# VH-VL binders against p39998r288to527, part 46

Target 1, 240 residues: p39998r288to527
Amino acid sequence: VQLLEMESITSEFFSINSAGLLENFAVNASFFLKQKLGGRARLRLQNSNPEPLVVILASDSNRSGAKALALGRHLCQTGHIRVITLFTCSQNELQDSMVKKQTDIYKKCGGKIVNSVSSLESAMETLNSPVEIVIDAMQGYDCTLSDLAGTSEVIESRIKSMISWCNKQRGSTKVWSLDIPNGFDAGSGMPDIFFSDRIEATGIICSGWPLIAINNLIANLPSLEDAVLIDIGIPQGAYS
Below, E stands for the ipSAE of ESMFold2; O stands for the ipSAE of OpenDDE; V2 stands for 0.75 times the mean of E and O plus 0.25 times the DockQ between their complexes.

## First folded at step 19 (VH-VL; framework fv_canakinumab)

Design e1 (at its last look DockQ between E and O 0.91; V2 from the best seeds 0.84)
Fold by OpenDDE, look of step 19:
Structure e1 (fold): chain C 240 residues (1-240), chain A 119 residues (1-119), chain B 107 residues (1-107)
Amino acid sequence: as target 1 above (240 residues)
Amino acid sequence: QVQLVESGGGVVQPGRSLRLSCAASGFTFSRYGMNWVRQAPGKGLEWVAIIWYDGSNKYYADSVKGRFTISRDNSKNTLYLQMNGLRAEDTAVYYCARDSYYGFSFDIWGQGTLVTVSS
Amino acid sequence: EIVLTQSPDFQSVTPKEKVTITCRASQSIDEYLHWYQQKPDQSPKLLIKYASKSFSGVPSRFSGSGSGTDFTLTINSLEAEDAAAYYCHQSDTFPYTFGPGTKVDIK
């Protein structure tokens, strides 16, 4: 909510729109993650090993999903990183216009989309790339996981499956949540009382920090190892 | 335990052929590029060939191009080097070496197998 | 092909002394230079990857530096067990190539 307010101020007073901020996030976040994936030493053409695989769990209806797709686009466009995205709904049922737009661009840049956890597992086997990073972008600041799950039993089941899959990847795979880990309340940082499943995130990528939420996350998310604030170009005046 | 074990070395006459094998264990073989590196007696290391993790690409040293063929069977966790038209200068200990996780460097080496080409 | 040269060819060193081995490339190879140690009757072992990154399990006395065309392997305090041949290796361009090696003996 705080981030949304800052974005509104940025747009109204500084003429920097949400699309610009989203692109800035994607570029800078991609740089950060590329470094985590080995940087220039690894991410080069003529590497005889398979490219690393990044899996994105994205909402179809909120800003987090759009950000994640843009991020995915920047990760895969050079061909050094493979990216697979799984939505909280079927690919044909995307709700948000920005998510749809970013999805189209993402696909044009070589990003892959699957329609289920089973399809994801099959794709992973086919690619034979190590999954090194999972990007958790199902929720974000503008909605809760319970809100998404509450739309239908099918969506709820799908989300639970996605969470289960993600948590199974832990160990050799790092899980980075955008803004807030799913299963936690976006405003307070407390566990979502209306949804029992939670992403065991190892890292958080944020474009803004709710102070209260961060403290509570640290207290309630023992798997958390790292957190990064991404500069998305919000003018300093917007914070005053 | 991560391990590479070469086999197939021996004594052969010039012009003959020999096939080397490298058995991999302790890691997911299909996710690593593999190399052959040779060392003549009392000499330094010479890179021979590389093969992509999926066999999709191969590169060779000029000294062996057209004569040697690198291949792999991921279902058997085995790397191969088919050596045809062997020459005296091909006499060496042949090592198989795995690309490191990030690639480009060789982090695991076999014990080597000796190939001697003599009349 | 990219030609690597090493200096010195041979070095006899007293234990606890600092050892410096240089590797020069005929053209820039950025950071795609690696160092290997080979003890007598053993297979080579990776020491340093990408010019300056120590491989797992390598003692801290080993370090690498350099970029472009000039690289250095340093043994800060030589131990008796460090008697070996050391090779630099470039993986910037095919064909991959090794340096001629530097033999380090213990006095």
Scores: ipSAE 0.902, ipTM 0.958, lowest interface PAE 0.4, mean pLDDT 94
Fold by ESMFold2, look of step 19:
Structure e1 (fold): chain C 240 residues (1-240), chain A 119 residues (1-119), chain B 107 residues (1-107)
Amino acid sequence: as target 1 above (240 residues)
Amino acid sequence: QVQLVESGGGVVQPGRSLRLSCAASGFTFSRYGMNWVRQAPGKGLEWVAIIWYDGSNKYYADSVKGRFTISRDNSKNTLYLQMNGLRAEDTAVYYCARDSYYGFSFDIWGQGTLVTVSS
Amino acid sequence: EIVLTQSPDFQSVTPKEKVTITCRASQSIDEYLHWYQQKPDQSPKLLIKYASKSFSGVPSRFSGSGSGTDFTLTINSLEAEDAAAYYCHQSDTFPYTFGPGTKVDIK
């Protein structure tokens, strides 16, 4: 098959089957993260320790926020993982139809949403759960931080406080960015020259993005320890 | 340095009460479930009781149920065992033990405190 | 209550030889079986968690295997410092229980 035709077929496939691919991503990524949290040895009833806490930082976009909320739903639905989401905007201001749909299901499965870093910190105290994973879904292939920050001074300040909070997490907290860490250019994997704040990600969860970009991320993100490609079509490969 | 230090053991007559303490240091005590385990002289280990990290749940061995009460004070980083109606078969070294980070195994143990119940 | 049995109850072993200790549960406990070492006048120490996972700092000569009802602790080349009592412990079902112990001694 001709290279341009293969790219067209791939784009058509993702467009037509996007809901199925989103769900496959969420299932497979949740399984991967559950293993990082200890798997069945830890994640079961009658554990006298607190459930681990996963915090999601998400934008109002299909390619980042919707994926993150679907992933969050799968993490919390077993009742062994607490999940809190903080959006780059107020949840009452969400516009993307898929983000709204996934958020509704996420909440029904026990996921929590807060509207500020201070509310996040209050919720963390109440739960008394260790924050072991932060999922960074503030930027994706379809939206830069410069675009998000440019919508208002309030949104820019909010994004900066979320990044600051995330980068101050210590101990065993791992920061997993979906596709491209915020503060990096989605196309090249180089630091974003138009927005100075960036997530110090320790891992990257990818679905199908170019290897060349990963090399640039490795060179420019010294906190990066791990990268995983989630299989959207065959669930076995990414988890085995 | 992570430490558990038991205290409060001693010699008591049958039917009396005794309260054991376990002082914890070097870790976030309020995020770990805690256990008491005992060992009669020259004998094996016997699990006694567990308490959740927040005190919400407690379980006991059948041999002590109704007589012993496990409790914790997270503000003082201290685990307790109230032992009522003591019997000769309760004579043992009592250890406090911390649940491991993923739970279900005991990764940190104290030095133990001896309780002797005799007439 | 889940009864754990261990065999042998006592084993005298030549240095550098392989030691095998078995633990059997009266019903399935999946992987919630842990092994502890206790030297004279010392507190127990965790060796193996979840049947087969070595605890941090435990020498590689110690290994665990099994699932369900039958479990094994192996010391592949016994060292003098390994003379101790060894206990299995299940944490699948309350009340938690320990095996009766296996004493390992150097000939």
Scores: ipSAE 0.736, ipTM 0.899, lowest interface PAE 0.9, mean pLDDT 86
ESMFold2 (binder alone), look of step 19: mean pLDDT 94; pTM 0.959

Design e2 (at its last look DockQ between E and O 0.89; V2 from the best seeds 0.83)
Fold by OpenDDE, look of step 19:
Structure e2 (fold): chain C 240 residues (1-240), chain A 119 residues (1-119), chain B 107 residues (1-107)
Amino acid sequence: as target 1 above (240 residues)
Amino acid sequence: QVQLVESGGGVVQPGRSLRLSCAASGFTFSRYGMNWVRQAPGKGLEWVAIIWYDGSEKYYADSVKGRFTISRDNSKNTLYLQMNGLRAEDTAVYYCARDSYYGFAFDIWGQGTLVTVSS
Amino acid sequence: EIVLTQSPDFQSVTPKEKVTITCRASQSIDEYLHWYQQKPDQSPKLLIKYASKSFSGVPSRFSGSGSGTDFTLTINSLEAEDAAAYYCHQSDTFPYTFGPGTKVDIK
């Protein structure tokens, strides 16, 4: 909520729109994750090993999904990283216009989309790339996981499947949530009381933090190892 | 335990052929580029060839181009080196070496197998 | 091909002394220079990868530095078990190439 307000102020008073902020997030976050994936030493052409695989779990209806797709685009556009995205809905049922736009660009940049956890597993087997990072972008600040799941039983089941898959990847794979780990309340940082499943995130990529949420997340998410605040170009004046 | 074990070495006459094998265990073989490196007796290391994790690309040292063929069978976790038209200067201990996880460096080496080419 | 040279060819060192081995490339190879240790009658072992990153299990007395064309392997305090040949290796451009090696003996 605080982030949304800051974005509004940034747009109204500084003429920096949400699209600009989203792109800034994607660029800077991609740089961060590329370093986590081995940096320049690993991420070059003529590497005889398979490219690392990044899997994105994205909402189809909120800003987190759009950010994740932009991030995915920047990760895969050089060909050094393979990216697969799975939406909380079917690819043909995307609701948000920005998500749709970013999806088109993402695909043009070599990003892959699958329609189910089963398809994801099949794709993983085909690519034979190690899954090193999962990006959790199903929720965000503008909605809860329970809100998304509440739309239909089919969506709820799909989300639960996605969470289950993600949590199974832990060990050699790092899970980075955008803004807030799914299964937690975005405002308070407390566990979502209306949805029992939660992403066991190991890291958080955030463009803004509610202070109270950070403290509560630290207390209630023992898997959390790291957190990074991404500079998305919000002017200092917007914070005053 | 991660391990590479070479086999197939021996004594051969010039002009003959020999096939080396390298058996991999303890890791997902299909996710690593593999190399052959040789060392003549009392000499230094010489890179021979590399093969991509999926066999899609191969590169060779000039000294062996046209004579040696690197290959792999991921279903058998095995790396191969077919050596044709062997010369006296090919006499060496041949090592198989795995690319490191990030690639480019060789982090696991076999014990080596000796190939002797003599009349 | 990229030619690697090493200096010195041979070094006899007293235990606990500092050992410095240099590797020079005929052209820039960025950070794609690696160091290997080979003890008598053994296979080579990776020591340093990407110029300065220590491989897992390598004692802290080993370190690597350099970029571009000039690289250095340093053994801060030589142990008796460090008697071996040391090779630099470039993986920037095919064909991959090794340095001629540096033999380190213990006095």
Scores: ipSAE 0.894, ipTM 0.951, lowest interface PAE 0.4, mean pLDDT 94
Fold by ESMFold2, look of step 19:
Structure e2 (fold): chain C 240 residues (1-240), chain A 119 residues (1-119), chain B 107 residues (1-107)
Amino acid sequence: as target 1 above (240 residues)
Amino acid sequence: QVQLVESGGGVVQPGRSLRLSCAASGFTFSRYGMNWVRQAPGKGLEWVAIIWYDGSEKYYADSVKGRFTISRDNSKNTLYLQMNGLRAEDTAVYYCARDSYYGFAFDIWGQGTLVTVSS
Amino acid sequence: EIVLTQSPDFQSVTPKEKVTITCRASQSIDEYLHWYQQKPDQSPKLLIKYASKSFSGVPSRFSGSGSGTDFTLTINSLEAEDAAAYYCHQSDTFPYTFGPGTKVDIK
């Protein structure tokens, strides 16, 4: 019970300081992912190979999208990582003010947005870079069960096609979910009872304190290879 | 089975031209930068030229600049070296070499093709 | 142009003993220094990339160290099949350059 109370207190603290914690997350998560992509040895000028490609699957309304776009901005701003984002809704239908803000900055830093799985696949063929990382940010820890798809059959169908595309990536592609993989219940770590499709994540990037359900995720997500806790600058006293 | 196979070497007179080819197989050729490296008989390795994965950029050693042209045809998985104005000092075994996955190192080499420039 | 020098030019070494080869760059090349092995009548083979990262399938007796201008290739326990020429290569700055090579023979 104390762990549940600590996560609740942490969630309220994040709400109060969300802009600063968002930036700390983006900086530290981008550094972690850059190391997974080869770090400074690979990510520099005059590399004759194509830049690595990262694909972000993001939602509009749960700060998961804002985290993902801030992370994407940091990945692409140093000029050596290609980043493409596909939203669970049309980009002209974005409503969350922080998602809009981060999306604007992301685009100005060279980040790209596509509006369908078909457009994503076309862009991948054109770039001739294999997708090395997929970032799943469609469902975060603070999502309600209905945020994913409960308001629209069009959005539900779109999310299912995005999950299908993601799970078809093979070989060296790693799928990193932010906080909780899409299609899993944040509280229990069990498959979502209202949604049959789920991301087969290979890694989880946790913001702040680890999700209490990580052991249940391991049991129900055989693709999972790794989990990392990203320091977002939560004061130590907030945990007491 | 990743493989690079050079061809087009032979004996030519000074001042003549020769075109080397390097056939790639077993990997996605269009995703790798490619190099030519040569080795004169009994001597060390000398880097000759590099071309970007998409052909967008090319760089040359000073000893061959203006005389040699590197090119690639990604639809045929083939790397080329056009060598004009050949000189005795160009006599060497010519290797094609693939950039490593993260770049900058040469992880796959062909067996080489001998070019002899002799009158 | 960045000049790479290697020491020694040649060494003859008793089996199972340690071999140390140095490569020095005329200016800093960070970690963009790679080591190749070339046996007689064969193409070069990558041993060490980025100063210290072993290439796939390379025996653990081979290791690399250094950064900046001073680099070392070490064979901790020489085997008979290690008789070869060893070259360092920099890829920090065009034109790419190789060291002159170090020939290692078995006594």
Scores: ipSAE 0.738, ipTM 0.903, lowest interface PAE 0.8, mean pLDDT 85
ESMFold2 (binder alone), look of step 19: mean pLDDT 93; pTM 0.955
ESMFold2, look of step 20: ipSAE 0.723; ipTM 0.902
ESMFold2 (binder alone), look of step 20: mean pLDDT 94; pTM 0.958
OpenDDE, look of step 20: ipSAE 0.885; ipTM 0.945

Design e3 (at its last read DockQ between E and O 0.94; V2 from the best seeds 0.86)
Fold by ESMFold2, last read:
Structure e3 (fold): chain C 240 residues (1-240), chain A 119 residues (1-119), chain B 107 residues (1-107)
Amino acid sequence: as target 1 above (240 residues)
Amino acid sequence: QVQLVESGGGVVQPGRSLRLSCAASGFTFSRYGMNWVRQAPGKGLEWVAIIWYDGSNKYYADSVKGRFTISRDNSKNTLYLQMNGLRAEDTAVYYCARDSYYGFAFDIWGQGTLVTVSS
Amino acid sequence: EIVLTQSPDFQSVTPKEKVTITCRASQSIDEYLHWYQQKPDQSPKLLIKYASKSFSGVPSRFSGSGSGTDFTLTINSLEAEDAAAYYCHQSDTLPYTFGPGTKVDIK
C-alpha cells in the first residue's frame, strides 16, 4: 500500500501524473522481459523460428490491469512478440477508465484478447508459438482475489480456471506476477485466507518499491526463482 | 536424444534428380527453422537453403536457386531437399541443421548423406 | 553476398599453447557470427554463437570476440582433442555464408 501513497504524492508534489508512472513502468518492464526473451539478437526480422508468445492474465484494476496492458502493448508493438490477454471479467464489462484506455491502445498495437481459457488454448494451438512468459496481473498490492470476485460465483469460477491453466504451464514457461502473485496477501506475503487457489509464480516484478513481504512469499511459494524491482521514476523526495 | 538423420543420398548422372530426407527426433520440430548445408569432398562448408518453422518462407544459395526445393512435413517431423538438374558441382555431403532456440546459429547437425554426381 | 575470410589457413600448435583464429566479413554483420568445430569424418559442432556466447557444454578454453567485420576465436590452452577444422558462419544477411575454414593440428 505504500506504493499507492507514493504515486499520489508524486502526482501532486512533483507534477508527475499517474499516467506517466504507468508509462515508465511499461517501458522499463518491457525492456527487462525482452532481455529474458533473447533481446535484439532474437527479436528481429528474418528469424526462421516462431515469435515468442506472452500471455497476460489481467483484472479490471488500474493498479494491475492497466499496468499489464501498457506492458503488453510495449511487448507486441514492434511485431516480434505475440501477446494474448485474458481478463478476469468479460471484455465488454470493463469499467476502469485507465484499463479501458490501455486496452484500446494495446489492441491498436497488435495485442490480442480472448474470452476464455478455452479460446486461449485454441489460439495457442493455431499460433504454434511457445508460451514463454505468463504475466499474472490479476491481483495488485491494493486488493485481494476476494475483492475482485466479490460474491459472484461466475467471476470466482473464471479466476480459478485461469489460475489452473497458468499453473499447468510449467516446463519452459516462466510466470511473472506483477507485485504480488494471485492468491497471496500483498501486505504479509501469506496465502490469502479467503481464496483457496494461488498462482505458482516463478518471478515477481515489483513496481517502484521492493516487495517487503519477500520472506513469507519465499516460504509459501517454492516455485519462486527471482524478484526484480522496476524503476517507475518516483523522485527521491517522495520517500521523505 | 535430440537427433537429425539424413537419407536419400547416392550416385546419379548429371541432369538427374534426388530427394533427400532429414528425420528429426527428440525436440518439437515444428518450432524450429531448418537448414541444408553441404560440403564437397575435401572442401569447406556451403550453406544451401533455409525453411521457416511453418514453411512460410524459403531461401536458397544462388548456386542452387531454381534447381533445389526445400520443404518440410511437420506431421512427420521430416525436412526434405528436392534436387533437380544435378551437376558435378553438387557432389557433396549434405547435412541438415537446426536453428538454435533464439535462431541464426546451427546448434544440431545430422551425420550427413553423400550425393555423388558423375557421368 | 557476404564473403567471410579466415586466417590462418593452417596452424600446427604445441599442446597447451594458445591458438588464435580470425574471421573477417566483407561488410558489417553486427554480432551474427558463429564458430563451428569439425573433427575428421564428423559433422560440425557449434562452439560459439553471436560472436562471443559459448554454446552449452563447450570447454571454457574456447572463447570468441569481435563485432562488425572482425572476429576472433581463441583456444587458450590447446588440448589434443582440439585438432580439427574451424569455420565461421554469418547469419546476419541471407544468403548465409561460411568462411573457408582453418585447420588446427597438434605438433
Scores: ipSAE 0.755, ipTM 0.908, lowest interface PAE 0.8, mean pLDDT 87
Fold by OpenDDE, last read:
Structure e3 (fold): chain C 240 residues (1-240), chain A 119 residues (1-119), chain B 107 residues (1-107)
Amino acid sequence: as target 1 above (240 residues)
Amino acid sequence: QVQLVESGGGVVQPGRSLRLSCAASGFTFSRYGMNWVRQAPGKGLEWVAIIWYDGSNKYYADSVKGRFTISRDNSKNTLYLQMNGLRAEDTAVYYCARDSYYGFAFDIWGQGTLVTVSS
Amino acid sequence: EIVLTQSPDFQSVTPKEKVTITCRASQSIDEYLHWYQQKPDQSPKLLIKYASKSFSGVPSRFSGSGSGTDFTLTINSLEAEDAAAYYCHQSDTLPYTFGPGTKVDIK
């Protein structure tokens, strides 16, 4: 709610639209994650090792999905990072105009999309790239996991599978949630009591956050070890 | 334990061929570029060749280009160096070396295998 | 090819003294310079990667610095076990090349 208000003020009062903010987020967040992936030293031409793999878990029901796809685009466009995206629905079922738009651009930039966890696993095997980062962008700050899962039993099952897959990742794999880890309430930072499964996020990438939510997340998510606030160009005047 | 073990070295006459092997264990071999580095007796290190993790690219030092062939079998976790037209100056201990996780540096080395080319 | 030079070729040092080895590249290699230690009858071991990053398990007395064409390996307070040959290695451009090496002995 707070983030939505900030975005609204930014757009209405400062004439900075959501597309601009989204792009700023994607650029700056991608820079951050590239550093986590080894930075300039690793991410260059003539590396004899496979490119690192970033997996994006996204939905069609929120802005976070669009942000994630934009982020994915910036990660993979140079060819130094491989990116695979899995939606909570089939790709052909995408309805959100921004998600669709960002998805198209993402694909044009070399991003890949799979339609199931099994397909993801197959793709991972084929690519033989280490999965180093999972971007959790299923929920975002403008909806709840219960909202997403409540759409259908099929979607609920899919989300559970995605969460299960994500939580099974170990070793060098880090999970970065956009704005809020899946399974938590974005406003309070408390676990979603209407959905039992939750992403075991190791990091959070956000553009704004109430302090109370952060404290509650820390208290209820032991896997959380990092958080970064991304400057997306919201003027200070929007906060006061 | 991460380990590389070279084999195949020996004494050969000039003009002959020899095939070296490097057996990898303790890590996912198919995700690492691999190198051969040699060291002549009492001399320094000389990079010989590199092969991409999937074998898609190979590069050689000028001193061995056209004579040596680097290859790998990821299913067997083995790196190879086919050496043809051996010369006296090829006499050296041959090391296989793994690229580090981020690439470019060699973080794991084998014990080396001695190749002696003499009449 | 990129040519690496090292200085000095040899030095004998008293334990606990500071040792400095330099490596110079014929052209800029950014940070793609690595340092190896090789003891007699042993394989080389990675000490420093990417000019200044210590490899896992390497004692803190070893450090690397530099960028571009000039690089330095420093052993702060030499130990007896540090007697070895040290090589710099560039991986910026193929073919990869090594420096001629620096031999460090203990007085």
Scores: ipSAE 0.907, ipTM 0.960, lowest interface PAE 0.4, mean pLDDT 94
ESMFold2, look of step 19: ipSAE 0.734; ipTM 0.902
ESMFold2 (binder alone), look of step 19: mean pLDDT 93; pTM 0.958
OpenDDE, look of step 19: ipSAE 0.896; ipTM 0.952
ESMFold2, fold request of step 21: ipSAE 0.755, 0.745, 0.737; ipTM 0.911, 0.909, 0.904
ESMFold2 (binder alone), fold request of step 21: mean pLDDT 94, 94, 94; pTM 0.957, 0.958, 0.958
OpenDDE, fold request of step 21: ipSAE 0.904, 0.903, 0.897; ipTM 0.957, 0.959, 0.953
ESMFold2, last read: ipSAE 0.710, 0.695; ipTM 0.895, 0.896
ESMFold2 (binder alone), last read: mean pLDDT 94, 94, 94; pTM 0.957, 0.959, 0.958
OpenDDE, last read: ipSAE 0.903, 0.900; ipTM 0.957, 0.955

